# VH-VL binders against o60147, part 83

Target 1, 175 residues: o60147
Amino acid sequence: MLEKNKYLYIFRHIQTNQVLLSQGNVLKKTALFQLPYPLQKPVAPNGMRPAKLRKDHWVPLLKVEFPNESMFQSVFMQLLNYRKYRSVQPLTSDLLKLPIPVRRRKIMRQEVPNTIADLADILNKEKFPENSVRLQLSDKSDSEYADWPPSVQIDSEEIKLSRGFREKTTVDEAR
Below, E stands for the ipSAE of ESMFold2; O stands for the ipSAE of OpenDDE; V2 stands for 0.75 times the mean of E and O plus 0.25 times the DockQ between their complexes.

## First folded at step 3 (VH-VL)

Design r21 (framework fv_dargistotug; at its last look DockQ between E and O 0.04; V2 from the best seeds 0.00; counts 0 for: pae E 9.4 > 2, placed apart)
Fold by ESMFold2-Fast, scan of step 3:
Structure r21 (fold): chain C 175 residues (1-175), chain A 120 residues (1-120), chain B 106 residues (1-106)
Amino acid sequence: as target 1 above (175 residues)
Amino acid sequence: QVQLVQSGSELKKPGASVKVSCKASGYTFTSYGMNWVRQAPGQGLEWMGWINTYTGEPTYAQGFTGRFVFSLDTSVSTAYLQISSLKAEDTAVYYCARGTYYDLTGFDYWGQGTLVTVSS
Amino acid sequence: DIQLTQSPSFLSASVGDRVTITCRASQDISSYLAWYQQKPGKAPKLLIYDASTLESGVPSRFSGSGSGTEFTLTISSLQPEDFATYYCQQLYEYPTFGGGTKVEIK
């Protein structure tokens, strides 16, 4: 009854630079399972470490419009697989010797360049029709993290989010 | 429901080798790292290192390079600690303990410990 | 490696007492400190992580505080099952443990 989903939104955390992928303009709680560490352990009631989705801490990084749902699904699943693989890769000896806060910051800060590079890699492999994929970036300089195929048209138009995303900014909105 | 079950106690002579096992259940084995911790009789806890359960890559603390080997058998959700060329000072209880890949925020589940005694 | 010094090494207390154990790091470790309880012949049990976050299932009489280089574990009203050795652990670098504090019955 609704139009088929053909949009991919990518969000970044304002402090950590961690990245979340979303099918459409709504960031769901299940997106937290994309984060680079296991979230299987429940947070103690009134626990302080935020294992909860706070939508006000996330801003759009980029939006991708695909010509159809089939292309969207293919690229989205490949990105999730790349991110999952990266999250469980062996850490280098140099990285493991860093203090945990420095190590975390370094890993997290690479998520933006890595995700952009992964997206470009997938699009280069798929060989979609010329100008068939529209890429909108909040900061156009982020396009420099990768070489883009002829299928991609880069636009600087502002990324618009749903009203529900902004108004329902807490995980526990239902109470 | 998470459990780590270790192999039984071992009595060895100096120069022998020992292999301690740690079988995990109740969670996805490859989603958490496995740490090894030693405690000599009447002494405190000493971190030996950890192994990435997804990749099999071990990391050893400085005092535990050489004679100590961490390994895995992911098909049976088991981690192993092998000690070669045993010395009397290796006498200790050896624990396995679960941690996270990115965050060592504390070891939330521990094996019951394996006593390794090295004596002539 | 980061050294952790626990004080006191031994503590004699009675049921109902308020017990405070301190852990001092040789350098700033932010909040990357955990506390464990170990009973004789048993594996350690995680009590507190991230300096002050109580592990699920741990009684509320246990609390942790501190940041940087000085940390404390407090048991507000000591119970018979709390007689044990307590260890702090830093996870800022490769993990190291404090020397332990043995809480004995008076």
Scores: ipSAE 0.007, ipTM 0.490, lowest interface PAE 11.8, mean pLDDT 79
Fold by OpenDDE, look of step 7:
Structure r21 (fold): chain C 175 residues (1-175), chain A 120 residues (1-120), chain B 106 residues (1-106)
Amino acid sequence: as target 1 above (175 residues)
Amino acid sequence: QVQLVQSGSELKKPGASVKVSCKASGYTFTSYGMNWVRQAPGQGLEWMGWINTYTGEPTYAQGFTGRFVFSLDTSVSTAYLQISSLKAEDTAVYYCARGTYYDLTGFDYWGQGTLVTVSS
Amino acid sequence: DIQLTQSPSFLSASVGDRVTITCRASQDISSYLAWYQQKPGKAPKLLIYDASTLESGVPSRFSGSGSGTEFTLTISSLQPEDFATYYCQQLYEYPTFGGGTKVEIK
């Protein structure tokens, strides 16, 4: 029996480059709560967040296949923690000069490289077996945002872009 | 339905002050920022700044510091633009516009505009 | 501040014509661009946001394209009610507007 829930999909917003994590190839509405906002004052009310997930604004960034569900869950939670940590860090003086909406948007634009770097860092610390983690990117150049440990095998084939979800392949359907 | 209703046209002398109001309805006032846009007669649109309706913090664009003041009365879901020491060049239509910056949808709702005429 | 340059400033067209308006940014603004329509004596109306997303209620004859520094608003078949002034707006940093394009009857 094939293990389930060992696939991490990361989506990026096509306009803002914000990042959402997903356990499946289709984004859930609750994924919007992952979006980091600076906690420093002034803080925007929760009602200022997008009311609904616009799936058409999101495309796959990368797919990670883990050896088992436990490893997946560990990395998934760590990624969320890394994001939260960044959101509470002091802002630079330059950022503080910007209007709050602009400031937050600028921070969010860095989510793609930050998330990729976080993933590599987490995987490096985990010291998983060599080539035990498979990484597939929508854009192979995105792999350059980090140095990957030996545990990561980067797939030579890029994932196909689709809005709101990654189209299932025959391999995905079998798992 | 979302509506922004602004106060009526104003005729002022140079050196006077004016306060334009923008009353919001049909949505949670503090959930969206309020922008101010100026349009001189026959000219284009100019962003003046915005006010965070939740915190009350104003941000002014370059060239709109000093004589321009954004304020709020959240109890009546109203934003205000005050211009002091009015000049002839302040003659323009002033718009309030709701900002949807989290969704990147621009300014989705606008007031009808308030004409401020400064003439001796 | 980021400057937006619209072209042309004036455009004469007939009903049924395909109309194209260009907006150029002084720097890369990704897709943080909106388009507005303004009729005389009226407030601007949002048409498109995020460079290419049509605002709710806006006719499908309107479309937006572009990213980075070059953006285009297209009206596939100009209707009588489309004669107006159109503005682009960037939301990458401090919001700024283009100079506007007035679409007039030929």
Scores: ipSAE 0.014, ipTM 0.589, lowest interface PAE 8.7, mean pLDDT 86
Fold by ESMFold2, look of step 7:
Structure r21 (fold): chain C 175 residues (1-175), chain A 120 residues (1-120), chain B 106 residues (1-106)
Amino acid sequence: as target 1 above (175 residues)
Amino acid sequence: QVQLVQSGSELKKPGASVKVSCKASGYTFTSYGMNWVRQAPGQGLEWMGWINTYTGEPTYAQGFTGRFVFSLDTSVSTAYLQISSLKAEDTAVYYCARGTYYDLTGFDYWGQGTLVTVSS
Amino acid sequence: DIQLTQSPSFLSASVGDRVTITCRASQDISSYLAWYQQKPGKAPKLLIYDASTLESGVPSRFSGSGSGTEFTLTISSLQPEDFATYYCQQLYEYPTFGGGTKVEIK
């Protein structure tokens, strides 16, 4: 009877613009495993996953309100599948010509627009009722990365939180 | 109320096939992954793999890539495990277990288990 | 493949005892560990995930701790319904289970 969760919270890293998806408004340690960037042979430096979750380095990107938890879970799973698919694709010749640090930075900078485009693509393919999905962004210009279906109502107010959506990072975690 | 109900025990001869069903209720079937776990008599738990209930794509653990097939019928919210060319060593209880795609927090609901006995 | 080694494999205890079970991973799995309880003839039941977070409805006498390669499950005061086999499970990659710890009546 009580719906479990109907909100999707998306965070971006202050410096790298990497993206993490969350069921709750506070990131869990396990969220870092969403960053499955492939290592390139013969030997590549450490992957693009940070060594620890610094909650003060992750800020709100957007928040989505779904009519029910089942819609949230379907969309969340598809977003993770898009990220996984992208992570296993061969690198382009242009990327392979770059020094590894430059290549990683260029790939990470694509996560925000890619995630927003993926979200819109998923919502365009779903048959959700008009205005049933409320989208709120920290920077409204980010909505320009995609074309949104009639099911999406973009909130006129931007998210104004500096850390997390309703709670601040309590303490930096050590591993 | 989430519930996973499996088909009843099976007694089979070597070389036969069996198809175990796992019917889900109380949640949106395609929003959670379905795992299969084997437990031989007196032994521990062994993850066999899982199936993406949205896409139908199975993933098999190492050692389960031959005679074991995961499938779905989403119209009745049911997952299936089919085992072909049964051997005596396949005697075990087979569980279905719900997992989440995004939190990786473990298997929160399990079926009651299906005992498959393979005896000559 | 990530191996989980549970210690002890068997444990004899009385009602009211404090019970500690350890799970050692073959590599660093951060906090990505779950604990299950299984009674004879029953399916496993999720107790703890993320190393130390109690699943809804699990009594507070159960606690989990650890990170990296060493994890513990503690039952502060064993109750009659706690006699069971306990399994750890890593969720760092494709799941694997520990070998189990059977808690028996002394």
Scores: ipSAE 0.007, ipTM 0.541, lowest interface PAE 9.4, mean pLDDT 82
ESMFold2 (binder alone), look of step 7: mean pLDDT 93; pTM 0.952

Design r22 (framework fv_dargistotug; at its last look DockQ between E and O 0.31; V2 from the best seeds 0.00; counts 0 for: pae E 6.6 > 2)
Fold by ESMFold2, look of step 7:
Structure r22 (fold): chain C 175 residues (1-175), chain A 120 residues (1-120), chain B 106 residues (1-106)
Amino acid sequence: as target 1 above (175 residues)
Amino acid sequence: QVQLVQSGSELKKPGASVKVSCKASGYTFTSYGMNWVRQAPGQGLEWMGWINTYTGEPTYAQGFTGRFVFSLDTSVSTAYLQISSLKAEDTAVYYCARGTYYELTGFDYWGQGTLVTVSS
Amino acid sequence: DIQLTQSPSFLSASVGDRVTITCRASQDISSYLAWYQQKPGKAPKLLIYDASTLESGVPSRFSGSGSGTEFTLTISSLQPEDFATYYCQQLYEYPTFGGGTKVEIK
């Protein structure tokens, strides 16, 4: 029974720059619950949850290849917990002074760098073997948001897919 | 070491209410969502919804938005299901199950189930 | 609502037989499918998630395959303790369960 490589897939919203994490190469509709507030709270200080998942609005940001399920699960669960923790923190006084639409945009603009920094922080703390984790980005300059541990190899090739991480199957093409 | 221990079986009359508890141990309670699943006698499994144990936000499946209430007491790592205005068709085993609908891992730990019988 | 249709609804087999259970989804759910075993009077037990990943502590005679709309649970060598009802579950959106497959040992 061979352990298979596991991938963490991270998507970015084309308009808001919000981020979604995925264990699979296709976002499931319930991924939206990772965003801290439902749409019925439109003044939410930390961001906005869309009413439904528009797969054409979510593009690849990065993927991470882990050598086994154990490493993947450890990182994935910690990353989700960082996002939940951030979603319930009191806002700073500087943010609270801003009008709600401005505050929301400012917070959402930071989701990409925050997520990348969280990932790097987790990987630095996990003490994984040298060169055991491969990171591939859609924009290699995004790696500059963090200091990466020796465990991480940053792939020289950018992700070329413009929508999702999966090419269509014959069944999907018939639709 | 993960355990979910539910409260005991209940016999109720139509119109009464019941509160089923699910006490978690062996893990950080607020790190995982809690799901509720119903199984009527001789029937399959039916997802009722879940509660975010970190924020306390419940999500109810279609058909469970009225008489069913999920709640928490995080000080004792316990989730609750309250059913009001009980009907005969509420007779079922009610399970709590750890996990979230946005995780690929499914529901990895389940309570032993609580039989609620509603009879006149 | 995503409907899951399990087939067969009921089967019997001998110890040592290879058993195959199918789960058909009403729409493409990628690999977001889990399999559960439920013995009489007990809670369901997670066997497989992400269509093919075996849960820790589950015997290697259990395996899962498929993606999209067609999924299969296989028991390579049926054992007496495998008498149970098996359920598939999609996790693509609000979870739904298949109708179950009851497996009896002859």
Scores: ipSAE 0.066, ipTM 0.670, lowest interface PAE 6.6, mean pLDDT 84
Fold by OpenDDE, look of step 7:
Structure r22 (fold): chain C 175 residues (1-175), chain A 120 residues (1-120), chain B 106 residues (1-106)
Amino acid sequence: as target 1 above (175 residues)
Amino acid sequence: QVQLVQSGSELKKPGASVKVSCKASGYTFTSYGMNWVRQAPGQGLEWMGWINTYTGEPTYAQGFTGRFVFSLDTSVSTAYLQISSLKAEDTAVYYCARGTYYELTGFDYWGQGTLVTVSS
Amino acid sequence: DIQLTQSPSFLSASVGDRVTITCRASQDISSYLAWYQQKPGKAPKLLIYDASTLESGVPSRFSGSGSGTEFTLTISSLQPEDFATYYCQQLYEYPTFGGGTKVEIK
């Protein structure tokens, strides 16, 4: 039996540092609906139009390979839930003192480290087998945003992906 | 062992409402999105939208807003499609279909379909 | 919305024939394309996802190729059970289906 895609790609916006999750190595337009703050004038379902995806504005942050699809799905859903949870939490007094645009920018700047920390936390709770999850980072220093469980093997090589997408390789096709 | 079982055929009058159920089994219900697809008699497939089974958030395709409502009962792993103010053009087979998040790998499991007939 | 155009709409073939169905997208959808088989009175069945990946349990005579705007489903040797309607589906945006291709017995 062939296993379905078990890869998680995380992209960051080069200007806002917002984060998008993707199962594929090419971002979909629908991924923009993950964002709590739209980059453009929001058009959503029920009378709103989808925002435009500028692929060139998104850079791969990390890639995670899971042992199977089930583990991927679990982690993916939890990541989305963690993000949603943060978006509805009460703001700190310090943040409330700031103008709304400034506040939003400050929150967005924390999205990358928060997402990485969330991933590590989720994986710690899942207690997957040792070295069963492979993590590849675009910038190795980003791994320092979290303490990783024994289930995570961090690749020595950094991700070398183009903006917004990565072409399929023979290695990817074989998996 | 994955299975989606839908409720039986419905015959309704124009203006009435119908609620179709889709019960999932053989997998973790909240790990996959649930899509709804319409197929009019002798016609092709039309995606109506999907519901995030984890968050409960529905997304409706263009043309399926207002009268169409997706809902869940996670306690029994069931998704629902409700259509109000039924019209003759709503006559179709309605499918529920499991998909990965944001439908990346297609719909791998389908319900058997529910025929809804709207006639005076 | 992304439009998918399938060709041909109808195809007559014999058992053992090589069958090719084309799906054209109105814009670049990368490899986010799936193929389905549907028999009368039955739900669609997923055959191919990500343009070329064979779904588990699907016979190897089925294959998918293409990227961007042009995609192809191929049945290398048509079997009696393959007479059905086939649909392509794009998954780059909110899903849309092609109009379908009915493969009939010659």
Scores: ipSAE 0.277, ipTM 0.780, lowest interface PAE 2.5, mean pLDDT 88
Fold by ESMFold2-Fast, scan of step 3:
Structure r22 (fold): chain C 175 residues (1-175), chain A 120 residues (1-120), chain B 106 residues (1-106)
Amino acid sequence: as target 1 above (175 residues)
Amino acid sequence: QVQLVQSGSELKKPGASVKVSCKASGYTFTSYGMNWVRQAPGQGLEWMGWINTYTGEPTYAQGFTGRFVFSLDTSVSTAYLQISSLKAEDTAVYYCARGTYYELTGFDYWGQGTLVTVSS
Amino acid sequence: DIQLTQSPSFLSASVGDRVTITCRASQDISSYLAWYQQKPGKAPKLLIYDASTLESGVPSRFSGSGSGTEFTLTISSLQPEDFATYYCQQLYEYPTFGGGTKVEIK
């Protein structure tokens, strides 16, 4: 799909606030490996990666439109790298003194502000043309988690989708 | 056209260091990650890790921490692999390869490989 | 790490033959599998990505199929230039390669 080459679809979990990135408007189960979970360490004690992908539990957070595939790949790759980096960093002393379930909830709740801040950081470092990157958010207040560069244009219309980024039903072929 | 051109073969003694270069051309260097892959004589392919070409941030596979260093010089579109304290088991062809964890891609372009031989 | 097992490790074939190579993953990798061709002394060349998508410029006699844990690479009518070693690679987590399948002339 063309959309998979220049659109970044960002989803959030309705209960945990965990974030998944997708280059398509439908999540693949492999997206679960993006979650901040150490790839080099045992999985069982962390309990932050869901055992299965339930598409109804993930709602749109934001959609990013890039002018071309090259810019999309650069930003998408950098976001994945930031997420991997976060997963292997030592936990702060404040987090380490918390019981594991409380620690887990705090880490998961920070994924939305962290992802938005990381996206803004990447876009501030990239020298994209003015107003060339378009952001459309489900809740415009989430844009306040970061300062955006001149290359970013925030859409006045919010995403109204409650079940992923797909609006059309299989049955609805006519307009 | 996309090309990755690596430095020439190296013959080193145990304990020495080597630095392999991989020069990219024909695309925007910072738009794709650079992977390093090792192939020992007569053996298969082994992924060593990758480097984010925009940030310069490396990620190493578990077996390649410590003695192996990935770095960049973005001004000349070049990635580097440095191996310190060389051992006989480091004898291999080292490849750079363009790619990402991008959903639909494998490693679409490869350097020609650099043979590093470690012998006394 | 996700382990990939290729079978056979070696096969002898004649020009015009249909060749099938299998790759098995130790866990479900969805469609995140690529196939490479490597000729002696040369770098690998990407043939197929996302399990079944043919890379630009690769002849249509090459095809890939499968999902989850079992994948196949098929060469429908082997040509002289196809004698090479073939590798599968998973990209579902940190990349790993299969052990390779050497296709040689009978």
Scores: ipSAE 0.005, ipTM 0.498, lowest interface PAE 13.4, mean pLDDT 81
ESMFold2 (binder alone), look of step 7: mean pLDDT 93; pTM 0.950

Design r23 (framework fv_dargistotug)
Fold by ESMFold2-Fast, scan of step 3:
Structure r23 (fold): chain C 175 residues (1-175), chain A 120 residues (1-120), chain B 106 residues (1-106)
Amino acid sequence: as target 1 above (175 residues)
Amino acid sequence: QVQLVQSGSELKKPGASVKVSCKASGYTFTSYGMNWVRQAPGQGLEWMGWINTYTGEPTYAQGFTGRFVFSLDTSVSTAYLQISSLKAEDTAVYYCARGEYYILTGFDYWGQGTLVTVSS
Amino acid sequence: DIQLTQSPSFLSASVGDRVTITCRASQDISSYLAWYQQKPGKAPKLLIYDASTLESGVPSRFSGSGSGTEFTLTISSLQPEDFATYYCQQLYEYPTFGGGTKVEIK
């Protein structure tokens, strides 16, 4: 069993590149509340409807190991706040000229670079001890989206799991 | 219940300034943008711009970039519109209205409006 | 700026009538169009967004259709409370509104 409060598990959607954050190695349906765009339904002005969670559509992006729960909680909460910040940014005129499906795809595809940049920004602002944070990526080239502080050690071994952070995929969660 | 409550009517002379408030309640203030819309007497609706409620960054429509200032006080969930060097042409009802950032689906909640009259 | 032209600017109708209002955009705006109802002395109320999606709490007699440059708002059986001014709004670029259509009792 993995230590639940020491690791941040970051997933990406296999086709849209939308990102979900998790404190556990298996996604819970509540993680969908992080998404500004529902995968199944149009956005309602009164709020988002949760998308149906298909665990087989989410693959590992990266895993962050912290030396303790306090550091994990601090970074996790700040990263959620960065996501909220991005969700309230006004759209550029170039994006507004695109049809909604095309616009959504462009915004969604940027979530991977954005999440990695946000994580690095948070870690650069926090003054953690050297080599205290271990980062393991599914694709090491994704580390190039940011400049990392001395507190971060990037693992030479990539994540080779095909689905989630477990070898066996869990089935779709019904509403 | 989501509510946007605006300040009361104002009667001003040309050259004066006015500051209109819009107090939000019933939702997380920073989760939606705040739009400003003007309507001159007997005329249609005109979008003035919006303000990012998380960052405080305003965006102004063409024609509203000089004398008009959008601002916030997030501690009291309130947005403000300030108009300086008032002209007779500024006489209008000013509305605040909330909108989503990622998908602009229309403005789902509106303030009741603030009448600003500029008259000698 | 994207310009929206509403037609007619004014119409007279009776309770029970079918009312159709048209909104034409100066360029293709896909489905990024909303419809509002405004009663005298009141703020506008969102009726329809994304061209055809009915806002929560809005009566089913209201419907929207169209895409690209031509859009319509239809009220299938006009009720006394429906006498108002109706506005279309595009959200494809920075928002702009149509000139409005005033629906008056005959």
Scores: ipSAE 0.007, ipTM 0.487, lowest interface PAE 11.6, mean pLDDT 81

Design r24 (framework fv_dargistotug)
Fold by ESMFold2-Fast, scan of step 3:
Structure r24 (fold): chain C 175 residues (1-175), chain A 120 residues (1-120), chain B 106 residues (1-106)
Amino acid sequence: as target 1 above (175 residues)
Amino acid sequence: QVQLVQSGSELKKPGASVKVSCKASGYTFTSYGMNWVRQAPGQGLEWMGWINTYTGEPTYAQGFTGRFVFSLDTSVSTAYLQISSLKAEDTAVYYCARGTWYILTGFDYWGQGTLVTVSS
Amino acid sequence: DIQLTQSPSFLSASVGDRVTITCRASQDISSYLAWYQQKPGKAPKLLIYDASTLESGVPSRFSGSGSGTEFTLTISSLQPEDFATYYCQQLYEYPTFGGGTKVEIK
C-alpha cells in the first residue's frame, strides 16, 4: 500500500533564485502565494490569485523524502512558517540604502541558501531516526549552506537538469 | 486515534453571529492545517478556506471574505469559524477537515458537522 | 476556479454491480484529484487521492484512474454499505468539488 505524501519538492527560479515548496512533483499556480516578491503583478483582481506560473522557469533544487506523512507535514508546516517569518522581518539599514530593484534582487538571491539553512535547522531540532530523511540535490554543493543532523542521508546521485521532478509512473515502469 | 469534534447545532436570526468550534485530538494539532467546508441543504460540498495551525494565518476562498473568520486556540487544539451578519443563505452544515492548504493527499479526517440554521 | 463535472448525477445499482463514476475538469489538473464518499447525515470520507492512490483502510473494490481532465472512480462489486453520494475534488488550485453522484439501490 502506498504511503501518503512523504516527499517535499523544492524548486528554484532559473533567473531570480526564488524558491517554491511543493507537495507534488508538479508546481501549481497557488504555489506563487509563497512569494513575497512576485515576479510580476497578480493576474487576477484583489491579489487572490497568484501571478502566472511559467513551468519552464522553475527547476528542481532538492527533493526530500520522509519516512511517513506525519514527519513530512510537520517539516513542511515549519518551513512555511520560516518563510512567512522572513517575509515580515525589518530590512537592515544596508539593504534600505539600496535602490528598490537592487534590494529585491539581493533578497531574492538569498532564498536558496536561506531555504536550505531553514530546512537543516528544522531537521536539527527534530529528533528523527538516523538516516531516516533522504535528500537529493540538483547541485550537491548547495548542501554546504548548512550542517546536517545524523537523521539526514544525502543521495550520492544529483537530480538531472530538467524542468521538474518528473518520475516514472507505474505505466512508465511497465513499458 | 484522530478525532475532530465540532460544537452542536445553532438556530440564529438574520443579522446575528455564530461561532462554530472544532476540537482536534489524537495528533499534533500544529502539524496539519485545518479546512472549513460548507454544505447547504440538499447541495454539494464547498471549500471555504483553511487556517495554518502553526502560524495562525487564514486563507479564504473567493466568496468567503469579510463575514467569515477562521481562528485558533492552540492551547486546547481547537479551530473556530465565526460568521457575522448571518443571512438565510448561510444555512448549511459546516465541516472542519484536516489537511494542508497546498495538498496532494486530500482531507483525511473530518468533523461530524455543525448545522447552522438562519431563519426569522 | 476550476470546475468539476460529475456524470451521472444519479445512478441506480444492485449489490454486486460494477459502478463507474466520471469526473471531468475544466482544465488540466494532472493527477491532483481526490474522491470522497458521503453517507446521509455523515461527514465525507476520503477514498482516493492523487487520482489513483487508495487511502489506508479503504476496501480494494474501490479504484481510481485518469489524469489531466478525465477521471473515473470504479467500485468493482457494489456492497450494501457503498450506497452513498460520491464527490471528486481537485487540489491543483484552491480546492473545488464536483456536484456529486448519488448511488441508490435498484
Scores: ipSAE 0.007, ipTM 0.591, lowest interface PAE 8.5, mean pLDDT 82

